# VH-VL binders against Cytochrome c oxidase assembly factor 8 (COA8), part 80

Target 1, 167 residues: Cytochrome c oxidase assembly factor 8 (COA8), of Homo sapiens (Human) (q96il0)
Amino acid sequence: APERGAERRDTAPSGVSRFCPPRKSCHDWIGPPDKYSNLRPVHFYIPENESPLEQKLRKLRQETQEWNQQFWANQNLTFSKEKEEFIHSRLKTKGLGLRTESGQKATLNAEEMADFYKEFLSKNFQKHMYYNRDWYKRNFAITFFMGKVALERIWNKLKQKQKKRSN
Below, E stands for the ipSAE of ESMFold2; O stands for the ipSAE of OpenDDE; V2 stands for 0.75 times the mean of E and O plus 0.25 times the DockQ between their complexes.

## First folded at step 3 (VH-VL)

Design f91 (framework fv_pabinafusp)
Fold by ESMFold2-Fast, scan of step 3:
Structure f91 (fold): chain C 167 residues (1-167), chain A 122 residues (1-122), chain B 112 residues (1-112)
Amino acid sequence: as target 1 above (167 residues)
Amino acid sequence: EVQLVQSGAEVKKPGESLKISCKGSGYSFTSYWLGWVRQMPGKGLEWMGDIYPGDSDTTYSEKFKVQVTISADKSISTAYLQWSSLKASDTAMYYCARHEGFLWTSPYFDYWGQGTLVTVSS
Amino acid sequence: DIVMTQTPLSLSVTPGQPASISCRSSQSLLHSSGKTYLHWYLQKPGQSPQLLIYEVSNRFSGVPDRFSGSGSGTDFTLKISRVEAEDVGVYYCMQSIQLPLTFGQGTKVEIK
């Protein structure tokens, strides 16, 4: 079982799952899938001579990753909790225990679960709409800043070559 | 009508155990977190911890994690705050309060119980 | 821990006059979702705390429109446009961006 206090995502904003990249790193590092979001976290490399624009891009990417990780961790946690509650409630209503005679966890058939899935999707429709809208806006912003950083790097290279040539 | 009803006042001696309760009604008990907040006489509010009754997931303030145990019984829509051994410094009003914290909805306490006064003296 | 500091600690107001309470946090309460996790509570004498405003500026159900919240980042204000006798009590701000959840020390509002 995970350490609950450190992994509590749905009442306190926490970033990605605890991930420690190799001590010496000059590149971005990709970790294993988070237990709750099922998304792989990325540790972004910080260049020695990072420009203010590069810093803005990195922060935007880090914040977007954190936002994305937290959204899906909370969504998956909510889904799991509501699913268990639904199953438990239906089994209780039928007069069935939580376990079968063989000691296995009692389950509902696919047709019975369809009601839960329909309700969950309906209940969360607005939240998913806001998520999709914000996801597109964030990706547009990231693309825009990536373009600016690329132009800055090209300009700096041209400036450097000109200086070396003129001296 | 959402209601949180807490157990009555307690007068205890140091070293005694105690378990106080908070019963929710008028909402889906397993769909909301229940937090515990301490208010020492004449002082402000301190968050102690909370529980999600659907799966008994708990979170504690570091200050309180060794002092108390938070639990819930979803079959009777009741959350509990328990001490194994009370101290005089535990004398306070204890409130339970509900919140629904998610990424798109921040944790904030929308409904509060009436409070349980706990007095610990020798 | 995030430290929440309220000013003033005590305020005496003539009935019908406005009141303002400030709350400052030791770090930004802006969440990556664009929401700010700052909330205001009122505790009337002998009663439980009650929610007044959540996420900086949203009035909770049943809260009169004379109450308003504003602010961003680390600096927040609760305003009462015309203080009434029923508004007497201790006001608390709370942050919920980081565990542990922390409250300001409280501002006591009394009628002159």
Scores: ipSAE 0.000, ipTM 0.467, lowest interface PAE 16.6, mean pLDDT 81

Design f93 (framework fv_pabinafusp; at its last look DockQ between E and O 0.02; V2 from the best seeds 0.00; counts 0 for: pae E 21.4 > 2, placed apart)
Fold by ESMFold2, look of step 7:
Structure f93 (fold): chain C 167 residues (1-167), chain A 123 residues (1-123), chain B 112 residues (1-112)
Amino acid sequence: as target 1 above (167 residues)
Amino acid sequence: EVQLVQSGAEVKKPGESLKISCKGSGYSFTSYWLGWVRQMPGKGLEWMGDIYPGDSDTTYSEKFKVQVTISADKSISTAYLQWSSLKASDTAMYYCARQGYPLFDWSSTFDYWGQGTLVTVSS
Amino acid sequence: DIVMTQTPLSLSVTPGQPASISCRSSQSLLHSSGKTYLHWYLQKPGQSPQLLIYEVSNRFSGVPDRFSGSGSGTDFTLKISRVEAEDVGVYYCMQSIQLPLTFGQGTKVEIK
């Protein structure tokens, strides 16, 4: 029995981990977490007989994934950078070194770190508010197009059954 | 009114680079695939590839994959077809064309075409 | 690649008479959605191609009703019920069911 299926590989959008599913894949595939965003990218299957509407839906999902990956990659890098800068600044003010006596990276206690978290959230509140709004808009659009694809498939399935009965 | 306006005719020598353009107007440029079609003198139509300007996703015919680059600048509603090193065999008419998608009957037809850009490559 | 074969490659028609162009694909153009992705274009002398018929039988906007398309599976036909002088040019069929998109060789229609 041959193992050959309708397998197609697609390149993930820029900023997303490039994962190549096995040759026999004929479904969407979830890849490993992206280094920067920590999100698992979906690697979208492109069927040989994809309709134009199905293609539009797939592109919208791909665009949304890239947008989401880029946002969180940027936020994660900014968070890490600003966290280290905050720790370094507070340790220097206390006259402490960057490493403990055991050689581990020095840290601040939970109460001291709470100041950082409050400042970071306040500074980035506007960005996260726009992210949430855009996330809802994108997910509504995807859901709407999924409904259109489902209706297209129902109509065509009924037409095919009618043709079989009439022939 | 949907319009695709292409850049003017080009006369080039082998080895030169070239970038021709296709500007779309009268529709949402980022929401439609845009394709490039070659017609050699006295010959038929050949699909070269297409681009979705919304995310710059690009597909190529295997015949043209290493010969040309397709790109778009969505800020000015313009798509491009580009050669890094022209050959005499690149002499042809090049069309851009929009791929239409009617609601519930989305199709990859070329519903509107540019006027064509004649590229002549000769010594 | 799906090969599209047109017959005849050239035909001369007396004005007012019907014309028929055949297009055969090497694979079925029927998609699992029930749609058939076969299209017809006309390229008049010195002009860009223009869409005539999409999805086998649907006339594009502004196309006269003397043009009609039919067929299924792998065999398709474009008919012109009464050929007029403005119908001169090269007719192409094209499939869009899979990449690469492929055209037929073209059928040149001229007036006797």
Scores: ipSAE 0.000, ipTM 0.452, lowest interface PAE 21.4, mean pLDDT 79
Fold by ESMFold2-Fast, scan of step 3:
Structure f93 (fold): chain C 167 residues (1-167), chain A 123 residues (1-123), chain B 112 residues (1-112)
Amino acid sequence: as target 1 above (167 residues)
Amino acid sequence: EVQLVQSGAEVKKPGESLKISCKGSGYSFTSYWLGWVRQMPGKGLEWMGDIYPGDSDTTYSEKFKVQVTISADKSISTAYLQWSSLKASDTAMYYCARQGYPLFDWSSTFDYWGQGTLVTVSS
Amino acid sequence: DIVMTQTPLSLSVTPGQPASISCRSSQSLLHSSGKTYLHWYLQKPGQSPQLLIYEVSNRFSGVPDRFSGSGSGTDFTLKISRVEAEDVGVYYCMQSIQLPLTFGQGTKVEIK
């Protein structure tokens, strides 16, 4: 179903994307900060002879990045939308227009905005707790697979050395 | 305010090296690509290449890949375009321009431009 | 490389009259995201190019509403509803869907 998946806009078949490096790139590439999440995405290099274990690690890192991007994009959009709604609601309640006499956008004072921030943080407390829990779980899994990949690479180097000396 | 300020006009002889600069201000220098565009006298615009100052990743037009080097120093918000050996055919106006694009939009639009650096190469 | 072709190469317009510039690309500029990466720039005499319109029809900040862009696929048009003296210069279309980034050859707009 469409709701099951995450949208992938960084997987272009061509090398024309500003985010994706040319196919000749041998390293991970860091893109500009996303407009909504304010997080810098990473394009992961795919080795020609990628092992199944290396592929699992790369996919896990890519999935974790997508999850993290989506969480913060949604959070920032929700914050922005609710902040504007709160300001509009309070100005309407006071009988004030959305613009000052000088034509500038009308704003609330710091004490009034503190009420919004307290409500927003309280309302999203459980959501942030689940985010932190999942973030730690994902980082633990990534660290575990990084360790396995490192051991595999060491073993392969040792096997190659042995073969060269005996053949 | 977003501003790109380029170095002054240069008069050089064939075979000489040259490095011109473009300093950005009023925005996050490391968050935008910065491109270089050539305009030969009385001619149109040619894209030469660009750089992402945050990690110094570069892309070049094949025509310019061997002719020039693009670099940046993010500590002073400055990008550079350099030649190891100038030719008379390098005589042109060189512009730097900021490329604003959100990751998910894939637009590579030049929104703000420097004033240009005129490079004259003659014997 | 994608080739961008503009017509006409030059226009002489009476102040207050409309002007129209066409841009044709050798390949479709429609991306799989649904966006079309065609942009218009104006270079006034002695000045740097400035962005007028991005992604076919979106006016850049500060650009007067007398400027409008339209088109799809490979055929695009920039229209100025009432040309003013300050609109004199060379207009360029540009594609950003494929590297290298390429510009049209330019259309010079002059007042009669």
Scores: ipSAE 0.000, ipTM 0.466, lowest interface PAE 17.0, mean pLDDT 80
Fold by OpenDDE, look of step 7:
Structure f93 (fold): chain C 167 residues (1-167), chain A 123 residues (1-123), chain B 112 residues (1-112)
Amino acid sequence: as target 1 above (167 residues)
Amino acid sequence: EVQLVQSGAEVKKPGESLKISCKGSGYSFTSYWLGWVRQMPGKGLEWMGDIYPGDSDTTYSEKFKVQVTISADKSISTAYLQWSSLKASDTAMYYCARQGYPLFDWSSTFDYWGQGTLVTVSS
Amino acid sequence: DIVMTQTPLSLSVTPGQPASISCRSSQSLLHSSGKTYLHWYLQKPGQSPQLLIYEVSNRFSGVPDRFSGSGSGTDFTLKISRVEAEDVGVYYCMQSIQLPLTFGQGTKVEIK
């Protein structure tokens, strides 16, 4: 039985950061919109004395960002592909070529494209529902850890003030 | 001073090829994205795409992806916008603009603009 | 694509009077970092566009203090406290939170 070659799912290439912040930066940087996901990435600063809790927060933010980037990169790729297939199919059904007499790419009208958008949204509704759920869960977790880090920083500042008063 | 100087006005026929240029000076040409913006006669501004001259990474608007090619020659600090086959509908003003950024942020804001290149396509 | 809608499309102002232009986006321009990626440009007659305001409220270098930007989320405003003759032109809002970059329709400002 010939091994059915695993269709290499065209995974969107891991977005090569369009911008690298200066190595000596002590601040988070916001990059330009990624060409695949259309999302602006954040380049997180890593403090020299990062606490375990701060590190956990940073990692969670990074993982969430990567998850979000990958989701939208794949979604945009799927959308583009299905849109093109829809256009080609409809043009073929109409007996129209892929190019106009003027050599332009043949397009569908807004009404015909509305059908595509409706179908696409319907087909991907469940996927978007899961995305939204997971997005809220991740952001809730991030917010929770942000609160913990804030409390830790307050506590450390209070300890330092007490030590300065005792000396 | 940051300057972007574009090539002169072009008058072409449908089906002809065209390549217009934008030369940057007064800054590190390879360190900033350069965008192209179309303005049809009496119309608004349309982002076409951009290029990073440092590695020639390019991004296109879906509307323009198959219509034009954006390129750059970093050795002469020049970016290009080209058509393989012009249409009458390509008649417009074309601007190049530098995408600047504030400190700690890449805003993708067009902070400096070329003077524009008028392209007229008529039979 | 994010649709940018400007209102009004034309404005006639007496010199010395204030002007206000609204820009609405179809989606929030607020990034998770807290930055909002809305910008304002002016295109004077026969000239290239020039940057006025970046990220809602920051004046670009050389822009007079009579220009101010405000807003949040999807609703933004450019204000000119005292319109001068040199302020004549077409004003554009632009978003840069996602690709493609998109502009408003433009608002033509004229002097009465």
Scores: ipSAE 0.385, ipTM 0.777, lowest interface PAE 1.3, mean pLDDT 88
OpenDDE, second read of step 6: ipSAE 0.251; ipTM 0.739
ESMFold2 (binder alone), look of step 7: mean pLDDT 91; pTM 0.942

Design f94 (framework fv_pabinafusp)
Fold by ESMFold2-Fast, scan of step 3:
Structure f94 (fold): chain C 167 residues (1-167), chain A 124 residues (1-124), chain B 112 residues (1-112)
Amino acid sequence: as target 1 above (167 residues)
Amino acid sequence: EVQLVQSGAEVKKPGESLKISCKGSGYSFTSYWLGWVRQMPGKGLEWMGDIYPGDSDTTYSEKFKVQVTISADKSISTAYLQWSSLKASDTAMYYCARVHSEWLFGTPYYFDYWGQGTLVTVSS
Amino acid sequence: DIVMTQTPLSLSVTPGQPASISCRSSQSLLHSSGKTYLHWYLQKPGQSPQLLIYEVSNRFSGVPDRFSGSGSGTDFTLKISRVEAEDVGVYYCMQSIQLPLTFGQGTKVEIK
């Protein structure tokens, strides 16, 4: 599983969840950057009278956030793992140990690492291309539903004003 | 197949040190948190803490924070639970269990696969 | 700490009959994501605990469909539609919404 739990999260005295707003919140709350994905999670406020359309939008935004978090956490984990394997392989080829005399991890110079970065980017080009396509598609869908919710709210306000006038 | 294999039963005297192990196989050991759960004789289950073997990051229950040390050696896919000085009250069955936690926001955090347990008996 | 309370503490069931176990939490287990962090485990005699149900109602792989979970907020139920000999053991609920992770005290199920 991608690294999820190494994060330090504040827990309010109300203690409803591992990661919750520090105070009672009546709006969306943005958390600290995730240690592994480096993305800030958003905890969505759920209104008491949430419409089915509002619920659909919220769930779509939550699902998109989950997808985005998982993608980048997995990418960062894969990068880290393959980087370690590359360094280990090159040090073995040179006949060098994995640790320096001081006990620190042995490393490669910038020129040697350039080959790894080029290979990693090339290998993951198609994966990143598909991510970008899905990202744009998801954001289009979210924008579309945000528009629908806005129109619903305008329509309901107009309906209430009309009824108030007739009474 | 996912498997967690724990070290054998231990009989110790108060004040002695002890280190028990849990070896994972059949999955990416460094990609999952591994938890430790205590069960005192005739009692229920108590969560002690967990470790992420990829970077050895740990989380402890406040009750167990000063009693034990959790560690891992990713080169041999093994996690450890260690006491510097045992007490009679440490007599219990100790289980390791893999934490199922996917990266999706609000993913379930639960123990999916469990070791067979290590019985630790501390008596004079 | 969130306190998990199970009822009853023990059940003696005739083979083929249903069984029901209740779990109540001292605080809501509903996470801000809309998911509820309540899980059920079974510990058979002389064996390690095993996962039965996660997030209230989802059966873990290999768990027979005679097991079902339900509930919301602070009140949860595990049901076995027809108890078989291999279902004997101690059942535990667990919350994972807040650290420390806490378990119910357990419900012992045995055959008459």
Scores: ipSAE 0.000, ipTM 0.466, lowest interface PAE 16.1, mean pLDDT 80
Fold by OpenDDE, second read of step 6:
Structure f94 (fold): chain C 167 residues (1-167), chain A 124 residues (1-124), chain B 112 residues (1-112)
Amino acid sequence: as target 1 above (167 residues)
Amino acid sequence: EVQLVQSGAEVKKPGESLKISCKGSGYSFTSYWLGWVRQMPGKGLEWMGDIYPGDSDTTYSEKFKVQVTISADKSISTAYLQWSSLKASDTAMYYCARVHSEWLFGTPYYFDYWGQGTLVTVSS
Amino acid sequence: DIVMTQTPLSLSVTPGQPASISCRSSQSLLHSSGKTYLHWYLQKPGQSPQLLIYEVSNRFSGVPDRFSGSGSGTDFTLKISRVEAEDVGVYYCMQSIQLPLTFGQGTKVEIK
């Protein structure tokens, strides 16, 4: 039985964003765009007295961000690879070299590239539909927990005001 | 009032270098991202990249990453877009624009104020 | 890259009549914060682009109330309740949910 070579899914390395927010920051920070995903990462603030509900919200936001970063890193890698293969294939079909007489990388015109984009979008349509669906679900969950955290904070403020009036 | 003033129109030959400028006033220049947008003749808008003058953090569109360099001099509240070697295809209007961002759960990213544009013409 | 598709590409409107421009994104523009990263610009003839609407529905300072934005996810609309002569120009939608930032093709609005 021939050993089915496990296609090493080139998992884009989880680019540890080198962005470190200032230690004294009391708010979320946006880092520079990740080189693979092209998404700006968010560094979430962690309160000293983080409630279990706040922690759950933060974790859900972090997991969603990581999921999104991985998706786009992989998608961008796939896109770049397929784009290069398409260009090479078309140039070869035309009997053109990979480099111009001036030594520049040969490219296709905008019309020829439009065919690539159309084919790429068609091929990846289902993948993008699933991504969008999952993105909505995650964002809905985050929004729901944001509402719960807001209510908890209001309730805690009211209790503190009552305690100060009773003393 | 927030203002972005760009350098004047440029007429160049292919192979020449060029550096255009965008001066910001009426706001903290180091606290806002500044973007560059290309508009080819009779075409739409294309984002080229942006810079944060506070730390000179710069982001490029992959299309423009090798073609141009974005820089800033915070001492004079000025951002720059430069080419080492112009091509005829670089003929366009170039706009600088201030980026509005909000430091909350998600930062809006939009251009709230625009420069008047710099027309660059590259002809043999 | 996110593809932004505007429809129509050209619109001729009688003064005082309403206008509507559609913008569709190839992906959802909804962020985990609940914000939607869709914006509208107007470029009047011979002028720089100017911000009209940010985050789908918020009018920028100085923008008349006849302009309104709506939509969600991937489908967005800019409406002008009563088109005036000063509204002539090219309208662009833009997404900023991911890099690179991408614009629609533009919609040219003219007066009949």
Scores: ipSAE 0.020, ipTM 0.582, lowest interface PAE 7.0, mean pLDDT 85

Design f95 (from p12 with heavy chain L100K Y101L G102F D103Y Y104G T105S Y106W Y109P; framework fv_pabinafusp)
Fold by ESMFold2-Fast, scan of step 3:
Structure f95 (fold): chain C 167 residues (1-167), chain A 120 residues (1-120), chain B 112 residues (1-112)
Amino acid sequence: as target 1 above (167 residues)
Amino acid sequence: EVQLVQSGAEVKKPGESLKISCKGSGYSFTDYWLGWVRQMPGKGLEWMGDIYPGDSYTTYSEKFKVQVTISADKSISTAYLQWSSLKASDTAMYYCARHKLFYGSWFDPWGQGTLVTVSS
Amino acid sequence: DIVMTQTPLSLSVTPGQPASISCRSSQSLVYSEGNTYLHWYLQKPGQSPQLLIYEVSNRFSGVPDRFSGSGSGTDFTLKISRVEAEDVGVYYCMQGTHYPYTFGQGTKVEIK
């Protein structure tokens, strides 16, 4: 039987997932949020008449998506890991176990967690600033190539109209 | 023992390429940033740029952005500083140094330094 | 870029006497409440720089009590209460608050 809208997700080496849309798609597919990055993956539709310029734009968009997925997957993993380490360290300092009497994970109050969030934001502030800079650089490049593709399509339409008039 | 070990001294001619290394040991290489600092003969310290080996994210000082490339291979806990075409003005001692804080960085430990001499 | 200015540029002291080095930044180094990213390094002759003091006043592990840092905003001071022979070298202040990170020009400390 046909796949009937089969979706597949694989974990990439960087900790991001990969999404595969149904065979008969004639449009871009947007998947569910990735477990690690919490971003929705996009599988770009490839038309059979794709020009070299259109291919370059699509590859740039795919590369940007992969870069974005990898960044946020790593950031989220780092946050979770450091949060657990901070909690464990503070509980050890207080002479407390990692579990309450009820068997639940022991936690810190809001005042204690404020120290962790302050440190995490501090040490990741510059990383996020440079991420945003690179994100806007990539979006500028994508916009530029979208403009070039639009001009190519206009030029091709003008060529088609000119051929029609010359008949 | 946490330490950074750099590659040996280099003597080069203008126009040649060069890649020097900094190997970390005794700590989790992917949990720390690694920066490069230049010291020209008889001069002070200049920060060149940093790399976070966990995702190979790099930052550069404007002065060095076009001059050098910073990279890392986390499988061997080694960071690199590379020139495509050396100039006589690149003659300097180059240090690598580790830092934990992404912002507000202080550097510890430092590598022993790699002396690069570029002359005709 | 933030300009870091050290005074004096060189200092000759007799063993056991105190020494004081000033560092001034062109802009405030206060990042947030409780965080001022001004650090001090010592480069001994023929050696790599080593961290002495981080975030204005915190002595790094293994650094003797005779070293102390103080200051706020744009004006910072490194003090050595009793200079010893092993303290000779070039001292650098560094700011990490503003990108790009910048160092002072260095202060050479020599024994008379």
Scores: ipSAE 0.000, ipTM 0.452, lowest interface PAE 20.0, mean pLDDT 81

